# Miniprotein binders against a2bj90: the designs that were tried, part 8

Target 1, 235 residues: a2bj90
Amino acid sequence: MSRSARRKTSALNTVLRVVEVFASIQGEGPFTGTYSVFVRLAGCNLRCPFCDTRYAWSLEAGKPLGVEELVEEIARYEPSLVVITGGEPLLQRHPLNSLVEGLESLGLRVQLETNGILPAPARDEQLWRVYHVVSPKDVPVRVPGAKLHPSWVDYARATGRAWFKFLVANEQHVREVAEYVAKLGIPRSRVYIMPLTPEKLDMKELLELHSRIASLAVKWRLNFSPRLHLLVQLP

## First folded at step 8 (miniprotein)

Design lm4
Fold by ESMFold2, look of step 8:
Formats: structure tokens, sequence, C-alpha cells
Structure lm4 (fold): chain B 235 residues (1-235), chain A 108 residues (1-108)
């Protein structure tokens, strides 16, 4: 294939629908506190009642961007971590693998956020080598049709590159999470509980909720995730 | 048997079909025609099952979407047979858009 023909083929196969790209701090999960660039992909396969990013549900919310141009934009921020989120990023799985390839070629560390409904990465995918934070919507409040694909547990055990994160408001929720992860064989070391924050909490209420959920994490021997960006008022 | 159970089954099959679409695209990109063919044929079988479930659910909109999905996958199979990866990519995006319309319909 000539360079011209290869470039034309790659351009058509390397387009993503992107809602926004911005720099901030990763506020949740195992990489909390890391200077990050967030890439929000359009499209979601769920309509969760408590979704904070409803604006990313449709493909029309995303601008088509070429992968090479996007990699260059991301690189200019000099991030310590690239967080791919959405909607549900795995709906754009094919061009997403191309983005990951480009980012890894520059030595950039990548984390994906997913609801885990679509299967975990296969060994021959570029996504196999990135980190994943999986947020199942089966528990504590079940969203119909939101079953976690079982391959994520196998992937986490085989690679150590996946963690599972659950929003909780109280101890009953934590108990339900504990039962769920035990049933699925998810190791405690890979589980995070995180405060389910209502809209418009003042700082005292937000800190009190964090303290309560952190105490429950210690009690139940689970990892705690803050919502650090809310505490420090970053996007 | 309930309508909710039919919708959940419909979604599970939709996701399985979509995963096969992605695997077919990945295989075609590396020139593995045998693997691409296996995945697209499985996706076609799954789309036929979606039509059956849409009829059992009595949903005209799901039936319309399932029919469009089935026909789009048939076009994708033809594109793979001709080695037209550019066309296959366009059809993949049409499939993703159709899946999102299915999501909107089911969660309405």
Amino acid sequence: as target 1 above (235 residues)
Amino acid sequence: GSLEELFEEFLEITYEMLYHIYRAMQAAKRGDEETAKKHIEEALKLSEKLLEIARKAGSPELEKLARHLHETIKEMKEAFEKGDFERATELMWEIIETVLRIIDEIYS
C-alpha cells in the first residue's frame, strides 16, 4: 500500500466521536490525585437516573476527531495520565484501540472508565495493556440490562489492570456490594466504594459523607475512593 | 416471558452482536479474513434472533430497528467480501447509531 492509500484508509478507520477534552485531576479510584487529561467519548448504552453526564448520551454530542490529531492535542497537555471516559467508551471500541496505540507510542499512561457491560479487552487488543476502572450498574441499585460481563473478573485476575468502583450512600449499600463482589469472585483488593453525592451538598455535608463512607470502607475491608474533584472544585 | 425479560434478552444479544462486529473489524484490519468471516456470520445470526425477540415483544419500533440492524450487517458482510474496509467502517458507525436508538427505545 502506498503511503497515500494507507493514510486515507487510516483516516476513515481512526475517527472518534469526542464530546470534550480537558485537563484536571483524576478524582476517583486508584489513580486519585493524578494530573490527567480527560477524553469524553460520545454515546452511552445506559440511561441511568443519576447520570451526571447526560450530555454525552448521544453520538451527536461528539465532534468527529481524527486519532492522530487527538493524540497531538492530548500530548500538548503533558499529562501524567490520560483518562478515557464518556458515555460508554467501549461503544467506540474499534477506533478506541487506535487511540490507545497512538498514546502508548508516546509513552502516555492510559486509564479507561467503563460500565463493564461490553466484554473486557482481548489479548490482541491495545486496550489489553491499559488500566480500567469498571463501574457496574448491577448494584447497589440495579439498572435493568446492566449486567457486568464476566470477562472483567477474569481480566482483573489475569492482568491486575482492572478495579471495580461502586457508588454507595449507606451501610446497606456496602453490604450489597460486598455480597455482589463475593458472589462474582472479585478480590477485595480490586474493589472501591465511593460516596453517592446528592446535588448541591455544602462542603460540611460533603466532608461528612466522605468520612462516613471511608469509615465503612475500613469496617468492610474495602478500598475507599473520594470524589476529590468535588472537594477541590475542579471539573 | 415478561416484557422486561424480553427487553433484557434483546439488549444482551445486541451487545453480543456488537462485540462480534468489533472483532470482525479488528480481524479485517490485520488481514485475517477467516476470523473476520466467522465473527460477521455470528453477528448475522444474532441479528436474526433480535428480529424474533422484537416480534415476541410486540414492539413496532424495536422491530424496525432490528430490521435495519440486520440489513446493515448484511451490507457489512458484502463490504468485507469485497475488501472494502472504508465502507465497512461507515456501516459500523451506522450499527452503533442503531444500537443507541435501541437503547433509547428500551429505556424510554
Scores: ipSAE 0.878, ipTM 0.947, lowest interface PAE 0.7, mean pLDDT 90
Fold by OpenDDE base, fold request of step 10:
Structure lm4 (fold): chain B 235 residues (1-235), chain A 108 residues (1-108)
Amino acid sequence: as target 1 above (235 residues)
Amino acid sequence: GSLEELFEEFLEITYEMLYHIYRAMQAAKRGDEETAKKHIEEALKLSEKLLEIARKAGSPELEKLARHLHETIKEMKEAFEKGDFERATELMWEIIETVLRIIDEIYS
């Protein structure tokens, strides 16, 4: 391959379809409270009825952005964490590896949000080095086609850089999560339960739901994820 | 199996296929032409299985999309053989778009 072909291929392999880039506080999972830049990628392989980012389901919802430009934009915010989310960011896995490489070269920490349907990173991927919050949609919410890929369990054991965040509405859901993670051999220390909020709740209802699910987390010896951004009215 | 079981199998194979497309692109970027060829050939075989499942499901639209996916992967194989990585990248996006249309069809 000529040096010229490698340079042109590098430029095209470095475009992402991006819905939005913004700074906020990470509201969910093990990094809750962290000042973060969010990169929301376009396209999703699920149609969750409770999705709060339905506008990101199509590729057309995103604009084409170069990885170099995106790295520069992210760096200007001086983030403590870069959160890559979307619909499903692993649909854009090829250019996403180039983004991770660019961000890591600046010493930035990266966390991916994924539904866990696509295979976990292999050791030769840049994605192997980042943090992953996997949010399965098979249990307990039973979204059709949302089967967790087994390689995420292996990745979590091998690296310690994955956590599993489950949406729950009641104690039955928490029981199903506890049984599911026990069956898969996922350590409880890597499991978060988070309130399922399918409807617009007022602040009182939202706090009551958080209190109920947090109490269930303690009872079942699981970690609790808030929806902190909703509680503090940040994006 | 039920129609639902056929769609679940179809989606599972689709995601395996996408993984092989990704691995082919990554190998090609590194200049590992042999690994790229292996992954694109596996993706092509998986796309043939998708056509068979779509036929069994009796969905003309799903069969049309699976056929388009198969032909696009075939063109992507030819692009790798020619060293045309610009074309391979265009075809990668076409594959992703086609998969999203398949998802829209299955969830409709």
Scores: ipSAE 0.880, ipTM 0.944, lowest interface PAE 0.5, mean pLDDT 94
Fold by OpenDDE base, fold request of step 10:
Structure lm4 (fold): chain B 235 residues (1-235), chain A 108 residues (1-108)
Amino acid sequence: as target 1 above (235 residues)
Amino acid sequence: GSLEELFEEFLEITYEMLYHIYRAMQAAKRGDEETAKKHIEEALKLSEKLLEIARKAGSPELEKLARHLHETIKEMKEAFEKGDFERATELMWEIIETVLRIIDEIYS
């Protein structure tokens, strides 16, 4: 194949279906408090009953955007972190690697949010270099068809660039998470528990829930993730 | 197995198939035609298994979607053999769309 054919194929393989791009504070996980640009990709392989981004489940919810244009848009915000989220970003894995390559070329740090059903990055992928927050959907609330791909545990051990975030509502959920991570051999230092909000809570109820789950995190020797963006009323 | 177990197996194979499609596209982008061919051939075999599971599940709509997926992967193999990466990219999106329709059917 000629160099010209490789360039044309590179350009065509560089479109993503994007729901939204916005700047905010990362409210969750190990990067909580970081000024971030969020890129929400369209399409999800799950139908979680507790999903707060149901509008992103279809590909049609996203607009086609070129990777180059998207990199330029992100760069204008001067982010401390780029958070790639969505439904499930890894459904668009091929063009997503091109996005990561573009962002890394500018010296931008990238974090992926994923449900962990699709395989972890291999060493030859651009995605190998980024940070990953994996949110398993098989524990504590089992979503049918959700199973954490084993390669995420291996990736976490090999790179130290993965964390596992679990939605919990009570101590029983925290127990189930603790048993699950022990069974899979996930390092406890990589585990975050985060409040599950079943419905829209007022600020008082939200703070009370955070306090309860944070206390359980200490009791069970797990990391706590706030929903900081909800507490400070950011996107 | 139960219908639920068949759907879980179907989804697991679907995700493995998608991974092979992705790896084929990545190999093709690098100019590794041999690796691309290997991955697309594996994806094709997995799509045949999806057809078998859909038949066992007794879902006409799932069987229809699995058949469409199989034929699309077959066309994608031909596109790689011809070096038509534009067509392969179009077919990749069609595969993703078909998988999302399968998800809608299973979770309905």
Scores: ipSAE 0.880, ipTM 0.945, lowest interface PAE 0.5, mean pLDDT 94
Fold by ESMFold2, fold request of step 10:
Structure lm4 (fold): chain B 235 residues (1-235), chain A 108 residues (1-108)
Amino acid sequence: as target 1 above (235 residues)
Amino acid sequence: GSLEELFEEFLEITYEMLYHIYRAMQAAKRGDEETAKKHIEEALKLSEKLLEIARKAGSPELEKLARHLHETIKEMKEAFEKGDFERATELMWEIIETVLRIIDEIYS
């Protein structure tokens, strides 16, 4: 078998555990507003009290899906961005690198969402070349065992392809985030604060919270992330 | 408390071990047997540390999971030595599943 044939056979044999694939708008972080296909991978290494996606915690929630067929499915949506999320997608790091390779071969732009507990991509990984939005669960509300791996700061500096996003409810939280990112040497241009939205708010309350957190972002010279999908009622 | 510190240490070592598993798989895929062997040996040593911490924490459930990790990594080492990448992939998934059981135990 040729190198091309072996690569195709390897992609066909590589499997991901996939909870769901759907088109929507990226509602958070630096790519807010982008027409995206979301790929939610099964499994999570945290049990956050306010997790929005508890249904993705178990590997059994994911259907086994071949990387090549998944790439074809994603491509049919003609996305401007492919968002890989989960649970915690780096738990499936090995086949995830194969998925990224397939998506990049079609010229598709990829963003990973991660809690940053597992190390940042190494230079020889396909994941090295994609964008990452890292959401540490170590601050402002600490989840036990959720320490951000220090390699993410090094990766962000070396590549410019990582941003750090924090859920905040008030100025005390923003102060804690500011102290945390300063201690780690994360430039403010790479930091987003985003409203910590309770599971149920009416639209007025949701807008008031967005306004308050956005004002704090300006005051603290940080980037603001909405939860745009909540505002426009998309998944 | 002290038990919380042991659980956090256990998780940290678990994640380090898991990262070595992924690096071994990457190296094996590109035919770098020396690098794959180095990472698997490190993962084995880390799984031994997990067993020690589980005993200090007084958790028979974590002890069983740490032993299972150790045994599974030993099988993975054998698979790499035989060039059996398909078997190594199956064992990688078993390691991931075992890690998720550790997560359930610690956060229960």
Scores: ipSAE 0.893, ipTM 0.951, lowest interface PAE 0.7, mean pLDDT 91
Fold by ESMFold2, fold request of step 10:
Structure lm4 (fold): chain B 235 residues (1-235), chain A 108 residues (1-108)
Amino acid sequence: as target 1 above (235 residues)
Amino acid sequence: GSLEELFEEFLEITYEMLYHIYRAMQAAKRGDEETAKKHIEEALKLSEKLLEIARKAGSPELEKLARHLHETIKEMKEAFEKGDFERATELMWEIIETVLRIIDEIYS
């Protein structure tokens, strides 16, 4: 390939469909409280009834952005964490690996949010070295076809860079999560339960739900995740 | 199996096929043409299996989408053989879009 053709191929291979980029606080999971830049990728392979980000389901919701351009935009925020989310970011797996490469070259810490239906990173992927918060959708509410790929458990054990997060509303849900993770061999130290908020709740109701789910986390010896951004009214 | 079981099998194979597409793209990017070809051949076999399941489910729309995946993957194989990575990338996006149409059809 000529030098010109090689450059054209590289530029074409490094485009993502991006819904939004914004700075905020990571409100969920093991990195709760971290100053973060969120990169929301377009497209989702699920239609979950409790999805907070339905506007990201369609590929058309995303603008095409070059990876180099995106890395520079992210870097200007000077984030402590870059959170790649969506829809389902692994639908854009190929250019996503290029984005991760660019972010890692600047020493930026990266976390991916995924529903875990597509396989965990392979050892030869740039995604192998980043952190992952996996939200399976087959427990406690089963979405048909939303099976967690078994490679995520293997990846978590091999690398220590994956955690599993579940939305729960009550103790029956927590019981179902506990049985599920035990069956799959997921250590409870890697498991977070988080309040399921199906309707707009006032602050008192939101705090009461947090208290109930946190108490259940203690009782069941699981990690608790808040929805901190809701409590402090950040995006 | 039941219609729900057929749709779940269809989705599982769709995701397996899509993963092979990504692995083929990764291999092609590093110049590993042999590995890229193996993944594309596997994706092609999976798209034929999607067609069989769509027929068993009695879904002409899923059958149409599975045929489109098969044809697109064949074109991607040819693009890899020619070293046309730009074309392969365009076809990857077509496959992703077709998968999203499958998602819309199944979760309607």
Scores: ipSAE 0.889, ipTM 0.950, lowest interface PAE 0.7, mean pLDDT 91

Design lm4
Fold by OpenDDE base, look of step 8:
Structure lm4 (fold): chain B 235 residues (1-235), chain A 108 residues (1-108)
Amino acid sequence: as target 1 above (235 residues)
Amino acid sequence: GSLEELFEEFLEITYEMLYHIYRAMQAAKRGDEETAKKHIEEALKLSEKLLEIARKAGSPELEKLARHLHETIKEMKEAFEKGDFERATELMWEIIETVLRIIDEIYS
């Protein structure tokens, strides 16, 4: 086998630590309502107090899956979108590029969810071609160490394939987001505000919270992201 | 600076270091040995800074983790020089695991 063939086979043998793979509706951000396969990767560089996926914080929470096997598993669902999420997917950046390459070769659209702490994709990465929803954790609710990497703003401007999603609970949070994105020069058209949902809200409380935050989005001229999956009781 | 500021700086450098590790792996995958070497050398340099910051922070556990990280990156450099990409991949995972232990230590 040529050095090129061995490199291709070694690239195919790239492993990801995967917590779960499931089909659902994308409930959040610019792709809300899209039939999606979710790939939740293991490991996170944050310990957010409000995290709803704490079980994904360790690498040990994930099983080792080969990229090829994972591509085949995803393809069986015939998704309209593949959502790569987890703790922080970009901790597994090298095998993740291989996964994206495999998925794109099948004509599948890919969207990454990231906290934006790690650098944005470079032009020579497969990740450069996919959609990104960046969820900063430094504003309005500050998680220590959650500084947005500046390269995400540059990536958003260069590609038009990044959006920024902020968790908000009230109008003060929305104000802080508006000020933050203005300071960073992020276009408002790329900004989503989403309800920060405490644990154990009933459906009435959840709807009321969505209504309040959506009204604030209109008032502040920002996009609104629902948590649609919670509203329709999907994963 | 405060201990908090040192930890923030430590994490920023850690993430920059990880970025270079990933870029090195990507370059190696495409056969760009020169770029791979450049990125692994930068990662090594950043890991030396992590050791210095850990010492300034006065955390024995953070120093231990930073030292382990630095030695793992040295081994990864040697793996690249030998063309042992399987070993380099194993070492990449060890680096990620070490970074997650650092996160656990800082957020404890």
Scores: ipSAE 0.827, ipTM 0.916, lowest interface PAE 0.6, mean pLDDT 93

## First folded at step 9 (miniprotein)

Design jl4
Fold by ESMFold2, fold request of step 10:
Structure jl4 (fold): chain B 235 residues (1-235), chain A 95 residues (1-95)
Amino acid sequence: as target 1 above (235 residues)
Amino acid sequence: SDEFKKRFEEVVRKMLELIRRYYRTGDKKYLEEALRLAEEAVRLARESGDPELISEALNLLNIALLLWYLKTGDPEYLEEADRVMEEAWKIWEEH
């Protein structure tokens, strides 16, 4: 690329709209318990009524932050995992690929959280090499227009780097999830069910809900995801 | 219904392919065309009268508008994305 074209492409690929960066424990999914740095990106293509991070919905909720500076900040935490989340991180795909490249060059392991409506990574994307936890929003509680892009199932089969996570409140929800993943050909080993937590639960109620959903995971031979950060009162 | 669904699926496939080309290149010409196809998908879905297709098309249009806002900084596209999401929820509440 010419110097002019490189500068134009680099400028567009070097800034992310970031809501927050913080260290914590990954509380959900296959990497539960891992010391992590979370990067919450602004903007979402959905308005889920059960969303617990509504403050990240607007693209204008994020501040512009340079990718190079962000990589340096993340590295200073010495994380075992970098979790990229948000709203929907794949809206900011270009600078996100740049961030991933920077993190991978330092040997940092990266996980992305996505609602799966935008397509899975292509082989020539930096995102191809990271882990993905995909949370489809068309089951059991269906959100208007949410439809998992079929490339995520193909990506999971080809790479082994994607898992599918579902919020459930009861056994009927678990049945719906089981039917959904069977129809899509998603193996049980890649499926997590996780408690759908109401906004106001005390610790006893939270533990009881975890116990109920964990028992259902065993009964239905699915993986269980806690919301560990809630149980240990971390962000 | 079958004819509209077939046409709808082809438009959606092309739109998502253009979004992938936009992701690979950064060239907004692909995003301009994806936005046009998203608008076409909405028209086809409305003609079908199928609320599931309409909701899917509005979500796709919302995505294209958000990506255009991110590329151009034009706030009217963010505002239109908000309106599109509001319409999708109205349709959902009725069905």
Scores: ipSAE 0.675, ipTM 0.854, lowest interface PAE 1.4, mean pLDDT 88
Fold by ESMFold2, look of step 9:
Structure jl4 (fold): chain B 235 residues (1-235), chain A 95 residues (1-95)
Amino acid sequence: as target 1 above (235 residues)
Amino acid sequence: SDEFKKRFEEVVRKMLELIRRYYRTGDKKYLEEALRLAEEAVRLARESGDPELISEALNLLNIALLLWYLKTGDPEYLEEADRVMEEAWKIWEEH
């Protein structure tokens, strides 16, 4: 192939479209409370009505950043966890694997957030060794066309490095999640239920919703995920 | 019928496997074939008349178009992906 074509192929392999990089606390899932650097990648294959990060939906919302530069920027924060999120990060899978390689070479712990429609990591990918929080969008509030790829359940069983997180508003939603995970064979120890927070919820309502969903998690013997960053007003 | 659903599921499985091969190799020939299969999935879903299958197929086509845009830089594929997504939601809301 031509020198120009070879250079473009390499640049696409080492460049990510990034919306933002910032330090905060991981507010959701199994790593709640961890000092983290968030890397929000552009582009999503869904348009969920309850999405908190609509500004990341378009691939054009991100700026191209070199993977090596991004690793250096992340390292300056001295994070305990690097959270790769978005949109849907697996749309940019190849350069994402390069980013993971760079972060792991520095001993940094990495977590990926995904809607799980694209397949789980293969054994020969750097993403294989990363922690994953998978948020299926086909239950309880089903987003059209969303369907969890079955490889995520296999991956979770094989590696112990994946958890499944579901947005719920009430007990009927929790019942639907419980039925769904039982059918797919997802162990309840890997399942989190998290409050579905509508827009313009005040702090009192937010706390009451957290209390209700946490009580349901105990009742149904599922893990509870807060939205801690909302409760403590961090990004 | 169950025969149409079985054919649809087979096309989807092949399409996603090609996407996996594209991720491993970077070779756009796999992505090109995946795009063709996504379009076939849409045709099968429309033939079935099932709005859930149509929405699923359109979402998969959206993914293939987004990946093609990322590989080629052709903005028309990003525009088409947006239109496909809007159609999927319209069909879902009417159902």
Scores: ipSAE 0.709, ipTM 0.881, lowest interface PAE 1.4, mean pLDDT 89
Fold by OpenDDE base, fold request of step 10:
Structure jl4 (fold): chain B 235 residues (1-235), chain A 95 residues (1-95)
Amino acid sequence: as target 1 above (235 residues)
Amino acid sequence: SDEFKKRFEEVVRKMLELIRRYYRTGDKKYLEEALRLAEEAVRLARESGDPELISEALNLLNIALLLWYLKTGDPEYLEEADRVMEEAWKIWEEH
């Protein structure tokens, strides 16, 4: 391999395409209320009609940032959690393992957000050690090409470091999630339902939707995820 | 047929395992073989006429192309990935 090919391969392992880095409160899932730095990676393998971060769909929407520089930037916020999100962060899985290694070396906790189409981490990946919130896109609102990779269920059972978050608008969606979870053998204690929010809800409508979905979570014996950041008007 | 579905599922399983090997090793050979298997998955899915299988296979091809873009920086892979996703949506909306 030429010196140029080795430099290109090393650069690819050390550079992430990043849309934004910001501090906020984790509004969703098992870490709701945690002071977090969000790293939104560019690129997604889906085009979900309900996506609130459509600006992250293109790999070109992200700036190339070095892993070391990004670790230093994140560390300056003194976060209680680092949330790796985006379109689909696992598209950039190779440099993402290096990012996780850097963050873990500083004692920072890491959570990944993924659509679960790509395989779960293997034991030899740094990503094996972090927390994962998997958001399947095949249920209840089916997105073209979305299918949960079965290894996420195995990973959740083996490690206890995965949760599954489903967007729901009504009781029919909650039923479909419950049936899907039962069929795949996902542990109910790892399942969150979250309000599917249209772009134009006022605060009253948003609260009513949260109340309705939370009541359904209790009825169906599932965990509830708020969209806390929307309720408290944070990023 | 059940045999067809099993064959498709096996191609998909192998393709995604090659992607996982690519991420672990950085070895281009796994990405080359993953692309070939994604193309095979698309061929098989088209033969079935099942919109769900076609959309799944096209998304696998999209993933392989996005990984080739990330590997090469060649915008042609990104443009092809976008075309593949547009086709996946078109097929889904027409059925």
Scores: ipSAE 0.886, ipTM 0.948, lowest interface PAE 0.5, mean pLDDT 93
Fold by OpenDDE base, fold request of step 10:
Formats: sequence, C-alpha cells, structure tokens
Structure jl4 (fold): chain B 235 residues (1-235), chain A 95 residues (1-95)
Amino acid sequence: as target 1 above (235 residues)
Amino acid sequence: SDEFKKRFEEVVRKMLELIRRYYRTGDKKYLEEALRLAEEAVRLARESGDPELISEALNLLNIALLLWYLKTGDPEYLEEADRVMEEAWKIWEEH
C-alpha cells in the first residue's frame, strides 16, 4: 500500500493577510440578518471612489495569519455564517481554499464577497462549495478596469450558490442593471440592488435612500439588499 | 477592428486561465506567463486607443503584480501595481 506522498503545501499556501476578524449581523444580500463572523482580507484590485473599506486596499494593511489559527478564532464565535470579505478576497485564493476546507470541516457555512473580476471557482476548488455574493463594478458604477468575469454567470447556473449585488444611486442605474442582467442571462431572482451610500449620510438621509431604492427594486422586479448594519449601527 | 478586439479578448482569456492554474498549483511558471500576457494585453490595448480596453488591461497587469507580491514579498511589485492603477484612473478620467 503505497503511502500517497502528502505534497507539502508550501507555508505560503496556509497564510492569509487579514485586516480584521469580528462578529456582527450580515447586513447585505441573501443572508441579511444572519449572525456572522466577518473575515476581512487585505488587498484589492480596484480603487472604487465609493468604497467604505479603503483601509483594506493595501495588502500591507493585513497581518499574516495562519489558516489553522484563523479557523480556531472564527470557531470561538459560534457563527451561523462565516463571511469572507475584504478588498478582493480572491487575490488570496490559494490559502483561501485551505481556510474554506477548515471551516467546512467544522460544519460552518461560508459566504464569499467578491467584485467578480477574477474567475469563478472551478469544481476542484474548495471555494466551489461555498456561497458567493458577486458585486460587479462595471455596471452601473463604471469603476476603471472593472469587468465581470463571465464564469460567474456559469457558476450561478451550475450551482445555485451565487447572487449578484449591484450598487445603485438612481433609476437610470437600476435600468442599466436590468438590461445588463438580461443580456448576460442572469436570473432576476439572483439579482440584488443595493443603495450606493455616499459618505456622511445621517440616519434620516440613509432611510430615505433605502426607501427610494427599495421602491425602484419593486418597480423593476429585482431583489433589494439593505445596508442593515448601517441602519442598526453595527460594524 | 473586430479582429483586434478578438485578439485582445483571447490574450485576456489566456491570462486569466493561467491565473486559475496558478491558484491550483502554486507553480510560479503560470504566474510568470500570466504577467507576460498582461503586459501584452496592455500593449495591445494601447494600440487600440480604447480607454475601456486600456483600463481592463492595466487592471490585469495590476492583478498579476499583486500576485507576484503575495508570492515573493518583494515590495517592488506592490509599488508597480500602485503605479499601474494610478495610470488606469488617469486614462479613464481623461477620456
């Protein structure tokens, strides 16, 4: 019986650059209201002017953490969901597959947040098994260099484990989203529109913006994502 | 031209497939070739004069450089990635 040589995964394959780990309520998308541990990874391939997590753009903003240590830290919170976010988590895709394997071994559910520029998971990746919320930055917000990789549409159809969350400020943005998802053949049931929140809105302005965008979601027959964490003043 | 766009799209497709192979294997040869193809995509995009293609190509180069930084810890790749992103924004704002 030949001992299958466990390929020593290089030490680099087991370390993530992590900005922060915290427990909160998932405020956005299909898992809104879920008690979650957030793992914010460092580094982003975009510089969105409306980004609320600009401190995570640099890969140097993150501390190197071992996958095993990170799994143990997450497990102590007893989360109903683990949310992997950041700048762009898929930049760290190799150790991220090991993190997902560790979390799934404990029976934890995992959701990834991504800008969708990098290719969707392949069937041989641990990431194939998790939930994904893809937030395109090409439509309607037109961030330079942003383009949704087409494999996310295929992944959504094949697995039922992906949703698309679009940032919108007005009805023109909602129209552009509706046209874009129709052109790509994304099922409307997988599409969320979310308020594009300017910096420094008060609670009244924030509620008014939510009301306006939610009304547009109904009019255009799209799902609405709140920014619930902002409304309830959680991280 | 349609032929030019098709050539660009094929370079982009190949580059991202090499990145996918890199993520699966950790083999630097895929990352070396992905960087080369990202540079080729930038060259092609510049020849087109299309700001959207140039910004897309520059972002692909940025991705390759960020992955090199993650692999090597060499800050030169990070500095180059930042310069590439600044250029992508400048091109987009001017057009």
Scores: ipSAE 0.884, ipTM 0.948, lowest interface PAE 0.5, mean pLDDT 93
Fold by OpenDDE base, fold request of step 10:
Structure jl4 (fold): chain B 235 residues (1-235), chain A 95 residues (1-95)
Amino acid sequence: as target 1 above (235 residues)
Amino acid sequence: SDEFKKRFEEVVRKMLELIRRYYRTGDKKYLEEALRLAEEAVRLARESGDPELISEALNLLNIALLLWYLKTGDPEYLEEADRVMEEAWKIWEEH
């Protein structure tokens, strides 16, 4: 196979469709409060009615960026964490493994946000080494076509590098989460409940919702995830 | 039936394994076979009449189509993916 054929196949594998790159504080999950660079990838396999990033649903909303250029851009922010998010970043899994390799070569920590529909990383993928926050959309929010792939539970057990973040609006949702994680054998220490925020809550309503869901987290012996970025008015 | 559910789960399992092979190799053949298995999952799900299985299968087809768009740049795959997701929502809202 000629050097030219390897270069053409490498070029398709080194481009990501990126909506935005920005620095902020991680507002959610186990890394809450961490100074982070967010890489929002384009495209999602869901149409969640409560999605705060609907502009990222189309693959066409993203600009093509080279992995090498993106690594250099991220490195300039001197991040404590790189957060790969978007619609569903695992749709772009092939070039995403190359991005992770580049970031890890610089000693950067990487966290991925996923809906957990696509299979967890295999041991031969660079994605195996990173942290994952899986946000299932089947329970309790019942988004059409959402189903947690069982390999995420196995990945969490094998690596200790996965957490599960469930969106909840009330105590019934918290009950459904508790039953679901018990059924799947997910350790409660890996489970976060997070407020399901409708669009257009004021700051008072947002705080009241956080207080209510945090109290339910204590009652049900689950971890609580804030939406800290909304509370402190960061991106 | 338990046999039907097993058959559907096996098609889904095979489809997702082909997607994993595609991500490792970039070989179009795995993506072609994944699309065919997603279409088979949709056919099976429709035969069941179960809105959860239909929505799951339609989302697998949507994933395959989105991957075809990423591979080819052909906008017809995006248009078809959007139609598939609209159908998944319609079925879910009607049941």
Scores: ipSAE 0.884, ipTM 0.947, lowest interface PAE 0.5, mean pLDDT 93

